# VH-VL binders against q8ixk2r445to577, part 9

Target 1, 133 residues: q8ixk2r445to577
Amino acid sequence: FFGMLQNKGLTDYCFDYNPPDENQIVGHQVILYLCHGMGQNQFFEYTSQKEIRYNTHQPEGCIAVEAGMDTLIMHLCEETAPENQKFILQEDGSLFHEQSKKCVQAARKESSDSFVPLLRDCTNSDHQKWFFK
Key: E = the ipSAE of ESMFold2; O = the ipSAE of OpenDDE; V2 = 0.75 times the mean of E and O plus 0.25 times the DockQ between their complexes.

## First folded at step 19 (VH-VL; framework fv_axatilimab)

Design a17 (at its last look DockQ between E and O 0.78; V2 from the best seeds 0.00; counts 0 for: pae E 6.4 > 2)
Fold by ESMFold2, look of step 19:
Structure a17 (fold): chain C 133 residues (1-133), chain A 122 residues (1-122), chain B 107 residues (1-107)
Amino acid sequence: as target 1 above (133 residues)
Amino acid sequence: EVTLKESGPALVKPTQTLTLTCTFSGFSLSTSGVGVGWIRQPPGKALEWLANIYWDDDKYYNPSLKNRLTISKDTSKNQVVLTMTNMDPVDTATYYCARIYYYDDSGYFDYWGQGTMVTVSS
Amino acid sequence: DIQMTQSPSSLSASVGDRVTITCLASQDIYSYLAWYQQKPGKAPKLLIYSASNLQSGVPSRFSGSGSGTDYTLTISSLQPEDFATYYCQQYDRYPLTFGGGTKVEIK
């Protein structure tokens, strides 16, 4: 799949990546932003290796969750996908992170009006349902 | 089976401090993502949220109560305690504790205790 | 703070009726909404979370819908055990707030 990865419950919000330094894409958090389709910040590829790739930029980035953390951050893609970069986009739209056994959920960033994807225990919530547009 | 039960005095005099204990079973506050909250309901009126406490000891309070509330937990005893200072007759209500699923820093209440009626009267 | 306005405050209905209850948030709550049923003398019971997801053990005649600021609880065919007061609650942000309730009474 390639396109904007959109949340079902948080209507019109998409995965977005906008690192402060466009020449250093590693280590920054993926956010949720209003879907707009402009530029390259909201286009991701779901690969046969179960990666979510930010491949409109070189070097290519792959979404990862570091051990013990719940935030989705950008790593460099590797030839063989590391365990912390493997996500299963299931038929019901849930986005399962294999290593942690948790699901990606749209979450409010602390007390702000901003949202981010975070790992949480898997539920049937529409805030844990995702689809490519 | 998840159960919660409120305990504390049925009658409190104005200006006194109310202490309520929620004793629960079927889950633990050592479990990531779980919390307990307190909600009250004056007779014949709507529900009002009071406070939440989570497994990681994060705490949230209803700001309308002007820092009258303190919530704490004892994970080894499966208990959560709420104190409310300077009680007034308007605080007469049924007080509930309920389990909350940690969703961001708030959530919904999936299991409720039976409630305990607290009357504030001279 | 997010104010939840629930309507109607009461309604009368017969067994078999389709009833709808609405809940209006003062700002977008992004489907972070729960519905509760409360019978006299009893604690509230969770019916729906995330605006539309049925809690385990809740009959399928209950459904939730809506987005943004406008949300609806529907009972497709009212049963005798459904006469109760219903509350919505937002959990998008603190403080957590409830609607004023809707009492569903026997006609």
Scores: ipSAE 0.087, ipTM 0.738, lowest interface PAE 6.4, mean pLDDT 89
Fold by OpenDDE, look of step 19:
Structure a17 (fold): chain C 133 residues (1-133), chain A 122 residues (1-122), chain B 107 residues (1-107)
Amino acid sequence: as target 1 above (133 residues)
Amino acid sequence: EVTLKESGPALVKPTQTLTLTCTFSGFSLSTSGVGVGWIRQPPGKALEWLANIYWDDDKYYNPSLKNRLTISKDTSKNQVVLTMTNMDPVDTATYYCARIYYYDDSGYFDYWGQGTMVTVSS
Amino acid sequence: DIQMTQSPSSLSASVGDRVTITCLASQDIYSYLAWYQQKPGKAPKLLIYSASNLQSGVPSRFSGSGSGTDYTLTISSLQPEDFATYYCQQYDRYPLTFGGGTKVEIK
């Protein structure tokens, strides 16, 4: 699966990554932004290694969850996907992080008009359902 | 099975303080993402949110009533207490406690107590 | 504060009818919307959360839809036990706010 990773509940919002430096793509937080399908900031790939890859630049980035955190941070992809980079995109649309045993949820950032994907306890909420478009 | 039950006085005099206790079972306020809220409903009128408390002791109040409300929890007893000062006849209502399904710093109420009628009268 | 305006305030319908209740938010609430059913002398019961998710145990004749500021609760075929008052509630921002309610009465 590849393309825009769109949230079902938070209508018209997609995974978005826009690093300050295109040559230094790691270490920043993945956010949600209106789906526009333009450029490379919203292009992601779900791989057979259960990674969510950001293919905008080489080396490729993979979404990771750092210890003790609930945010999604871009790391470098590895030949063998580390445990903190493994996600299961389930049939029902839920995006499950294996290591934390939590689900990725579209959430508001500090009561602002900005949104971010956060790890939360798994529910049946559409805000935890995702699909590639 | 999740259950909640409100307890407190049925009659309160004006200017007095109302203390309501919510006793629940089937869940714990030590569980991340869990909260308990209070909602009231005057006879024949709509629902009004009063206050929420969560597992991490984070509290939220209706700003119109904030200076009158205090919410607290006793996790070991599975109880949440709401106090409301300076009661007035306009505060006459059925008071409900309900479990909050936490959702992005807020939530909806998936389980409710039966409610307790509180009448404010001299 | 986010104002929730329900319409209509009341309606009369017959068993088998399709019933639609609308909830309009004063600003975008991003599908952070719940629907409740309340029968006389009883506590509200959760029907729908996240605008369109059916709560466990709720009949499939109930459905929720909408986005942005406009949301609807639909009962596809009204049953005798569905005569009640319905409320919407936003949980996008504090303070939490409810709609004024819609009373569904028997025609």
Scores: ipSAE 0.137, ipTM 0.773, lowest interface PAE 2.8, mean pLDDT 93
ESMFold2 (binder alone), look of step 19: mean pLDDT 93; pTM 0.954

Design b1 (at its last look DockQ between E and O 0.07; V2 from the best seeds 0.00; counts 0 for: pae E 10.8 > 2, placed apart)
Fold by ESMFold2, look of step 19:
Structure b1 (fold): chain C 133 residues (1-133), chain A 122 residues (1-122), chain B 107 residues (1-107)
Amino acid sequence: as target 1 above (133 residues)
Amino acid sequence: EVTLKESGPALVKPTQTLTLTCTFSGFSLSTSGVGVGWIRQPPGKALEWLANIYWDDDKYYNPSLKNRLTISKDTSKNQVVLTMTNMDPVDTATYYCARIYYYDDSGYFDYWGQGTMVTVSS
Amino acid sequence: DIQMTQSPSSLSASVGDRVTITCLASQSIWSYLAWYQQKPGKAPKLLIYAASILQSGVPSRFSGSGSGTDYTLTISSLQPEDFATYYCQQYDRYPLTFGGGTKVEIK
């Protein structure tokens, strides 16, 4: 799949990546922002290797979660997808991170109007359901 | 200034349905990330969460009471309504509504109403 | 469900004392924990959210700490207006659950 990765529960919010330097896309956190489809920030590809790629920009980025962390960080894609970059988009819309055995959930930051995707124990919450538009 | 106020009957009979209305001001449920919840406290006992409703109409219920609870909102009137069926004397409590600061599909209650005492007696 | 266990259930203290209240979660709640103060006949008042962040208008003598399953509320120098019941609440996942409360009484 390619397009905007949208949350079912937090309606009209999409994965968004806006690195401060367009020439260095590694190491920054993925956020959720109102879906608008403008520019390159909200378009991701779900690959046959179970990667979520930020590939409207070169070099290509792949979403990863470092061991022991719950935040989604941009890494460089590799020829063979590392385990920390593998996500399963299940039939029920849940987005399962294989290495951690956790699901991606929409969350609001404590002291801001910003939202982020975070890893949490898997539940049936609509805030853990995702789809491409 | 955020305020919430509960209203409804102070006395109900066993088996009746309780309907409580939370009227609030200083915020709107059309605003992303905001919700209203209901919490009760039996006399001399701890707080018990009942239900939440969010701006996007997502609803969450205490599973121990799920069959009995319905929560709804009227965003144009700044109101949230809780209905609890089949009331029993053990449901005698002060009922609070409170604003939810949404975080990670859940939240904490940053502003509370003054509460309304509901007594269930035969 | 996540059970929240508060300790102690009650305590007696004097004005000026340092008071510590403990809240234990049955599983990790990732610092998604709030503390409330409730005086008799009044609604609860939010003191702390995210385990350690002080709500606006709350005196700096209140502080929160902890991570994982173990959390504490500390009152560094107890004042007359602090005699109340304190509740913790986790908001990591549904159902939302409160601790049983800790009543702080004057000695």
Scores: ipSAE 0.006, ipTM 0.557, lowest interface PAE 10.8, mean pLDDT 86
Fold by OpenDDE, look of step 19:
Structure b1 (fold): chain C 133 residues (1-133), chain A 122 residues (1-122), chain B 107 residues (1-107)
Amino acid sequence: as target 1 above (133 residues)
Amino acid sequence: EVTLKESGPALVKPTQTLTLTCTFSGFSLSTSGVGVGWIRQPPGKALEWLANIYWDDDKYYNPSLKNRLTISKDTSKNQVVLTMTNMDPVDTATYYCARIYYYDDSGYFDYWGQGTMVTVSS
Amino acid sequence: DIQMTQSPSSLSASVGDRVTITCLASQSIWSYLAWYQQKPGKAPKLLIYAASILQSGVPSRFSGSGSGTDYTLTISSLQPEDFATYYCQQYDRYPLTFGGGTKVEIK
C-alpha cells in the first residue's frame, strides 16, 4: 500500500511529514494535515516488513516510536526493520504498533486546530482507522 | 464499581451561594485521564454543562457562568466541590456530577450520579 | 460555541419500529460525539461515544453513525424500555454542548 495515509474519523486529514531540512529527514515528528496529495510530504508506503516508509528522499525514512513516547518520529529505515518501526495495518483500518501494543490515533494537538498521530489504547474509534488513498 | 453521589442543599435563596459536593468511588482523581464534571438540567429542559476538573487539576468552565463557578477537588476524599454564586430562580435545576472519560483534551461522561434537585426561591 | 441541533424534538413510535435521531453540529466536530439516554426522574446514561462506539452493556440495537457535522442515532427495533429522551453531546472543544433532546414516546 502506498499514497496518502488518511484518517477515517478526522475526515480529510492525512499523515504529513515536513522536515526543516530536506537533507536531514530524521528526528522530527509526523503530524496530520489536510489531505492535498501534492508534493512529497504526504506520500507514504506500507511495506512487507511492516514499515511505514517515507521514501521521497534518500536515505529513506521509516516511522518509529521511541521508548517511552507516544509520538511518531521519523528514523532511518534499516535493512531489517527494528521492532519499534513495525506496524500492522489491519483489515478494519486500525494501525497497530507491535512493540507498544497500542494503536495509532488521530488526536488534536493541545488546544489548537492542528492534529497529530499518537499511540493510544486500541479502540474501535474511527480516529484509529486509517486507509491509503 | 463506579459510583457518584451529589450532596448539598435542596433549597437556596436568591443571591446566596450554592455549594455542591460530589462523592465518588470506584475510581481516583489521581489517575491520569480521569475527570469529574457537573451538568445541570432545569425541569423539563435540556442538559447544560457547567464545569470540569481533571486529575492534573486542570479546570474548565461554561463561559456563560464562568464568573459564578468554582470547581475543586480533594483527591484523598474522592470529592469534587462545585460552588455557584449569586443564585437565581432561573438556576433551579437538577444538578449532576459525572465521571469524565478523557478523550483528546476533552471527554464524555460515562458514569453519572443520581442528581440532586436544587430549588432557588425566596 | 458549537451549537448542537437535535431533531426531531419528539417522535411517536411503536415497539419494533426503526427510530432515527439526528444531531447537527454548527461546525465539524470530527466524531467527538456522545449519545445519552435519559428516563424520567433518572440520570442520563451513556449509550455511544466517538460517534459510533457502543458503551459496554448497551444493546446492539443501538447504533451511531456520522461524520463532520451530521450524526445519527438509530434504534433498529424499538423496545419497551427504549421510550426515553435522548441527547447528543459534542466534546470536540469547550464549552461542551448538548443537543436539545429527542423524546421518544409510545404511539
Scores: ipSAE 0.341, ipTM 0.812, lowest interface PAE 1.6, mean pLDDT 94
ESMFold2 (binder alone), look of step 19: mean pLDDT 93; pTM 0.950

## First folded at step 20 (VH-VL; framework fv_axatilimab)

Design a18 (at its last look DockQ between E and O 0.29; V2 from the best seeds 0.00; counts 0 for: pae E 14.7 > 2)
Fold by ESMFold2, look of step 20:
Structure a18 (fold): chain C 133 residues (1-133), chain A 122 residues (1-122), chain B 107 residues (1-107)
Amino acid sequence: as target 1 above (133 residues)
Amino acid sequence: EVTLKESGPALVKPTQTLTLTCTFSGFSLSNARMGVSWIRQPPGKALEWLAHIFSNDEKYYNPSLKNRLTISKDTSKNQVVLTMTNMDPVDTATYYCARIYYYDDSGYFDYWGQGTMVTVSS
Amino acid sequence: DIQMTQSPSSLSASVGDRVTITCLASQDIYSYLAWYQQKPGKAPKLLIYAASTLQSGVPSRFSGSGSGTDYTLTISSLQPEDFATYYCQQYDRYPLTFGGGTKVEIK
């Protein structure tokens, strides 16, 4: 799938990536922002390798979770998707991270009014349900 | 500083329509992360959620009261209005408006008005 | 609808006591739970959200815990200003529902 990855529970919020340097996209956190459908920040591709790709820059970025962490960070895509970059978008809308066995949840960023996707134990909450728009 | 204040009649007769206005400051319903809710509390009883409205005009009602409630907003005046039809003595309560924290279909209430007591009596 | 059962309905305690209040949900609410404090004649005040996260400005003697259907509010050392009624509220799904309240009184 390709488009804006929207949260069911946090209405009108989408995955967003706005790196501070357009030439250095690796190592920054993915956030949630109001869905607007404009520019390069909110368009992601869900690939047959179960990657969530940010294709706006070269080299291409893929969303990853580092071992022991709960935040979604941009890494470089690889020819064969590493396990930490594999996400299963299930039929019920949950976004499952295979390596950690956890689901992506919309959450408020600590000490701010910003929102971020975080890994949490999988639940049936609408805040863990995602769809492409 | 976030503030909310309820206004409306203190006394309503049975069968009449109650109209309550929440006037707020320190935030705006132009922010999609924000909404305003109405909650009531009968004397000596627990709290009951009634309705809320988000900045995008999405509205949610307690299904036990859905046919009696209407919620609307006036963003330019920082106001939210609740209308409740066919009032009955059992609806006697303190009515609060509150800011809903966490912009979604549901949430929790981080700032509350002082409340307004509405008595329904002949 | 998710029913919230709060226990006890009332308790008496002394300043300095550790107080615990239990909130049981009729179904899993996935830690989408808030706690409020209400003093007579006043509006409720948010203490805790997401089951365990303290609202800004709330003293650290308040803590929340639990998961699934079972949640607990703890006051580690009761202060004179803590004598109030406490409510839990789930926000996992509509309708939003509150517990019946726990009145904490001076012993």
Scores: ipSAE 0.000, ipTM 0.551, lowest interface PAE 14.7, mean pLDDT 86
Fold by OpenDDE, look of step 20:
Structure a18 (fold): chain C 133 residues (1-133), chain A 122 residues (1-122), chain B 107 residues (1-107)
Amino acid sequence: as target 1 above (133 residues)
Amino acid sequence: EVTLKESGPALVKPTQTLTLTCTFSGFSLSNARMGVSWIRQPPGKALEWLAHIFSNDEKYYNPSLKNRLTISKDTSKNQVVLTMTNMDPVDTATYYCARIYYYDDSGYFDYWGQGTMVTVSS
Amino acid sequence: DIQMTQSPSSLSASVGDRVTITCLASQDIYSYLAWYQQKPGKAPKLLIYAASTLQSGVPSRFSGSGSGTDYTLTISSLQPEDFATYYCQQYDRYPLTFGGGTKVEIK
């Protein structure tokens, strides 16, 4: 699967990654932004290694969850996907992070005007359902 | 100041098409945080959500009425238009347009038009 | 679709009374709930969103609580201007759905 990763509950919002420096794409938080279909910042790929890849730059970035964190951070992809980069996109739309045993939920970022995907206890909320468009 | 105002016919005959226009000010649908919905309310009855349109022209409809509804926008005129085909007396209601502002959450309406009463009668 | 059931459908109260209105969702809506006040001949007015967050400009006598499927709107001390019909609305998923309303009348 590839393209825009859109949230069902937070309607018409998609995964978005816009690093401050295009030459250094890792280390920043993935956010949610209105789906615009322009590619680049909103183009992601779900791989057979259970990675969510950001393929606009080389080397490729992969979404990771750092220890003790509930945010999605861009790391470099590795030949073998590390445990903190493994996600299961289920048929019901839930995006499950294997290591944390939590699901990705669209949420408002604290003290911010922006929305972000955050790890939360898995529920049946549409805010935890995602699909590629 | 945010304002919305509904306009259209007060009387529609059965089987005819209703066209309502929502003219708003104080915000723009070019803003990614904005959307506009139509909601109706039959006399003495509860509110019913009809349709929604986002700034990027994505649209959502009430499944029970989807085949009869079309929502569109003219961003340059700050207008949202709702068309509803095959009107029936049961569709008699006050029709509201309302804004969704995706700030804290999405899906609730912080500003409403005054509503326009539409009567369907032969 | 998610059905929202409000109770009671109507109630009579006096100024100064504590009023409680309940909204029951047919399934968990995870606090994606808003409350509105509507007076006759007027459009609804947003009171609360996210189940318990008071909209700016709304008097503090209004409060919302609840989780899962059960939610409550409370008016701590009813004022003359509070006689109206109140609606809950879920926005966990489309289609957006409203409760049947609760009319608060003067006793």
Scores: ipSAE 0.211, ipTM 0.795, lowest interface PAE 3.0, mean pLDDT 93
ESMFold2 (binder alone), look of step 20: mean pLDDT 91; pTM 0.943

Design a19 (at its last look DockQ between E and O 0.50; V2 from the best seeds 0.00; counts 0 for: pae O 6.7 > 2)
Fold by ESMFold2, look of step 20:
Structure a19 (fold): chain C 133 residues (1-133), chain A 122 residues (1-122), chain B 107 residues (1-107)
Amino acid sequence: as target 1 above (133 residues)
Amino acid sequence: EVTLKESGPALVKPTQTLTLTCTFSGFSLSTSGVGVGWIRQPPGKALEWLANIYWDDDKYYNPSLKNRLTISKDTSKNQVVLTMTNMDPVDTATYYCARIYYYDDSGWFDPWGQGTMVTVSS
Amino acid sequence: DIQMTQSPSSLSASVGDRVTITCLASQDIYSYLAWYQQKPGKAPKLLIYAASTLQSGVPSRFSGSGSGTDYTLTISSLQPEDFATYYCQQYDRYPLTFGGGTKVEIK
């Protein structure tokens, strides 16, 4: 799959990655932003290795969750996908993180006006359902 | 089967402290992402949220009642206790406890207990 | 605080009617909305969460829709057991708030 990864429950919000330094894409958090189509910061690839890739640079970035954390952070992709970079996009739209056994959910970032994808216990909430458009 | 049941006095006098206990079964507050909340409903009126407590002991209170409310849990007994100080006749309501399964920010309530009617009068 | 305004406050309908209840939030709640049914003397029952997701065991004649600040509950063909009061609840942020309720009565 390739395109904008949109949340079903938080309508019109998509995965977005806009690192402060365009030459260093590692270590920053993936956010949710209004789907706008104006830039390429909202285009991701879901690969056969179960990676979510940010495809704007070489080497490419892959979304990961560090052990014990719930935030989605950009790492460098590797030839063999590490376990912390593996997500299963299920038929019902849930996005399951294999290592943690948790699902990706659209959530408000603390007390801010911003939204982010976070790992949470899996539920049937549409805020845990994702699709490419 | 998940069930919750409220218990406490049916009648309190103004200025007294109300203590309500929610006893539940079919789930445990040792489970990540689970909570119990309290909601009240005055006769013929809308529902009003009071407080939530979660498995990790995070607590949230309705700010209009914050100084009057205390919520606590006893995970080994499957109980949650709500204490409300300085009761007034306007606090006359049916009090419900309910399970929350959306643990760290907020969520919806399912299932609810049967409710217990508390009357505040002289 | 997010104010939830329900309309109408009450309505009368016949068995078989299509019923629509609206809930307006004072600011965007991003589909973090639940609907409850309550019959007299009973506890509320969850019908819908995430604005449109039907709870297991709830009849398919119930549906939810909306986004932003405007949300609706629809009963496509009203049944005798559907005469009750309906509440919306936002769970986008604390404090959790409910709408004022909509009483659906026998016509």
Scores: ipSAE 0.074, ipTM 0.726, lowest interface PAE 6.4, mean pLDDT 88
Fold by OpenDDE, look of step 20:
Structure a19 (fold): chain C 133 residues (1-133), chain A 122 residues (1-122), chain B 107 residues (1-107)
Amino acid sequence: as target 1 above (133 residues)
Amino acid sequence: EVTLKESGPALVKPTQTLTLTCTFSGFSLSTSGVGVGWIRQPPGKALEWLANIYWDDDKYYNPSLKNRLTISKDTSKNQVVLTMTNMDPVDTATYYCARIYYYDDSGWFDPWGQGTMVTVSS
Amino acid sequence: DIQMTQSPSSLSASVGDRVTITCLASQDIYSYLAWYQQKPGKAPKLLIYAASTLQSGVPSRFSGSGSGTDYTLTISSLQPEDFATYYCQQYDRYPLTFGGGTKVEIK
C-alpha cells in the first residue's frame, strides 16, 4: 500500500511530513494536514516489514515511536525493521503499533488548530481508521 | 464504580450566588486526562454546558456565563465546586456534574451525577 | 460557537422500528461527537462517543455514523426501554454544545 494515508474520522486529513532540512529528514514529528496530494510530503508506503516509509529521500525514513512517547517520529529505516517501527494496518482500517499495543489516532495538537497522529488505546473510532488513497 | 453526586441549595433567591459541590468516587482528579464538568438543564429544555476543570487545573467556561462562573477542585476531597453569581429565575434548572473523558483538550461526559434541582425564586 | 441542529425534535415509533436521529453541526466537528440518552427524571447516559464508538455496556442496536457536519444515531430495532430523549454533543471546540434533543415517543 502506498499513497496518501488518510484518516476516516478526521475528514480530509492525511499523514504529512515536511522536514525543515532535506538533508536531515529524521527526528521530526509526523503531522496531519489536509489531503492535497501535492509533492511528496503526503506520500507514504506500508511495507511487508510493517513499516510506514517516507521514501522521498535517501536514506529512507520510517515512522517510529520512541520509548515513553505517543507521537510518531521519523527515523531512518533499517535493514531489519526495529520493533518500534512496526505497524499493522488492519482490515478494519485501524493502524496498530505492535510494541505499544496501541492504535494510531488522529488527534489535535496541544494548543493548536493543527492535528497529529498519536498512539491511543484502540477503539472503534473513525479517528483510528486509516486508508490509503 | 465511578459515581458523582451534586450537592447544594435547592432554592436560591435572585441576585444571590449559587454554590454547588460535586463529590465523586471511583476516580481521581490527579489522574492525567481526567476532568469534571458541569451541565445544566432547565425543565423541559435541552442540556447546556457550563464549565470544565481538568487534572492540571485547566478550566473552561461557557462564554455566555463566564463572568458568573467559577470552577475549582479539591483533589484531596474528590470535590469540584461550581460557583455561579447573580442568579436569576432563568437559571432555574437541574444541575449535573459529570466525569470528562478527555479528548484533545475537550471530551464527552460519563458518567453523570443524578443532578440537583436548583430553583431561583424570590 | 458551533450550533448543533438535531432533527427531528420528536418522533413516534413502535417497538421494533428502525429509528434515525440526525445531528447537523454548523461547521465540521471532525467526528468529535457524542450521543446521550435521557429518560424522564434521570441524568443523561452516554451511548456513543467519537461519532461511532459504542460505549461499553450499550446495546448493539445503537450505532452512530457520520463525518464532517452530518451525524446520525440509529436504533436498529427500538425496544421498550429506548423511549427517551436523545442528545448529541460536540466536543471539537469550546464552548461545548448540545443538540436540541429528540424525544422518541411511543406510537
Scores: ipSAE 0.017, ipTM 0.662, lowest interface PAE 6.7, mean pLDDT 92
ESMFold2 (binder alone), look of step 20: mean pLDDT 92; pTM 0.948

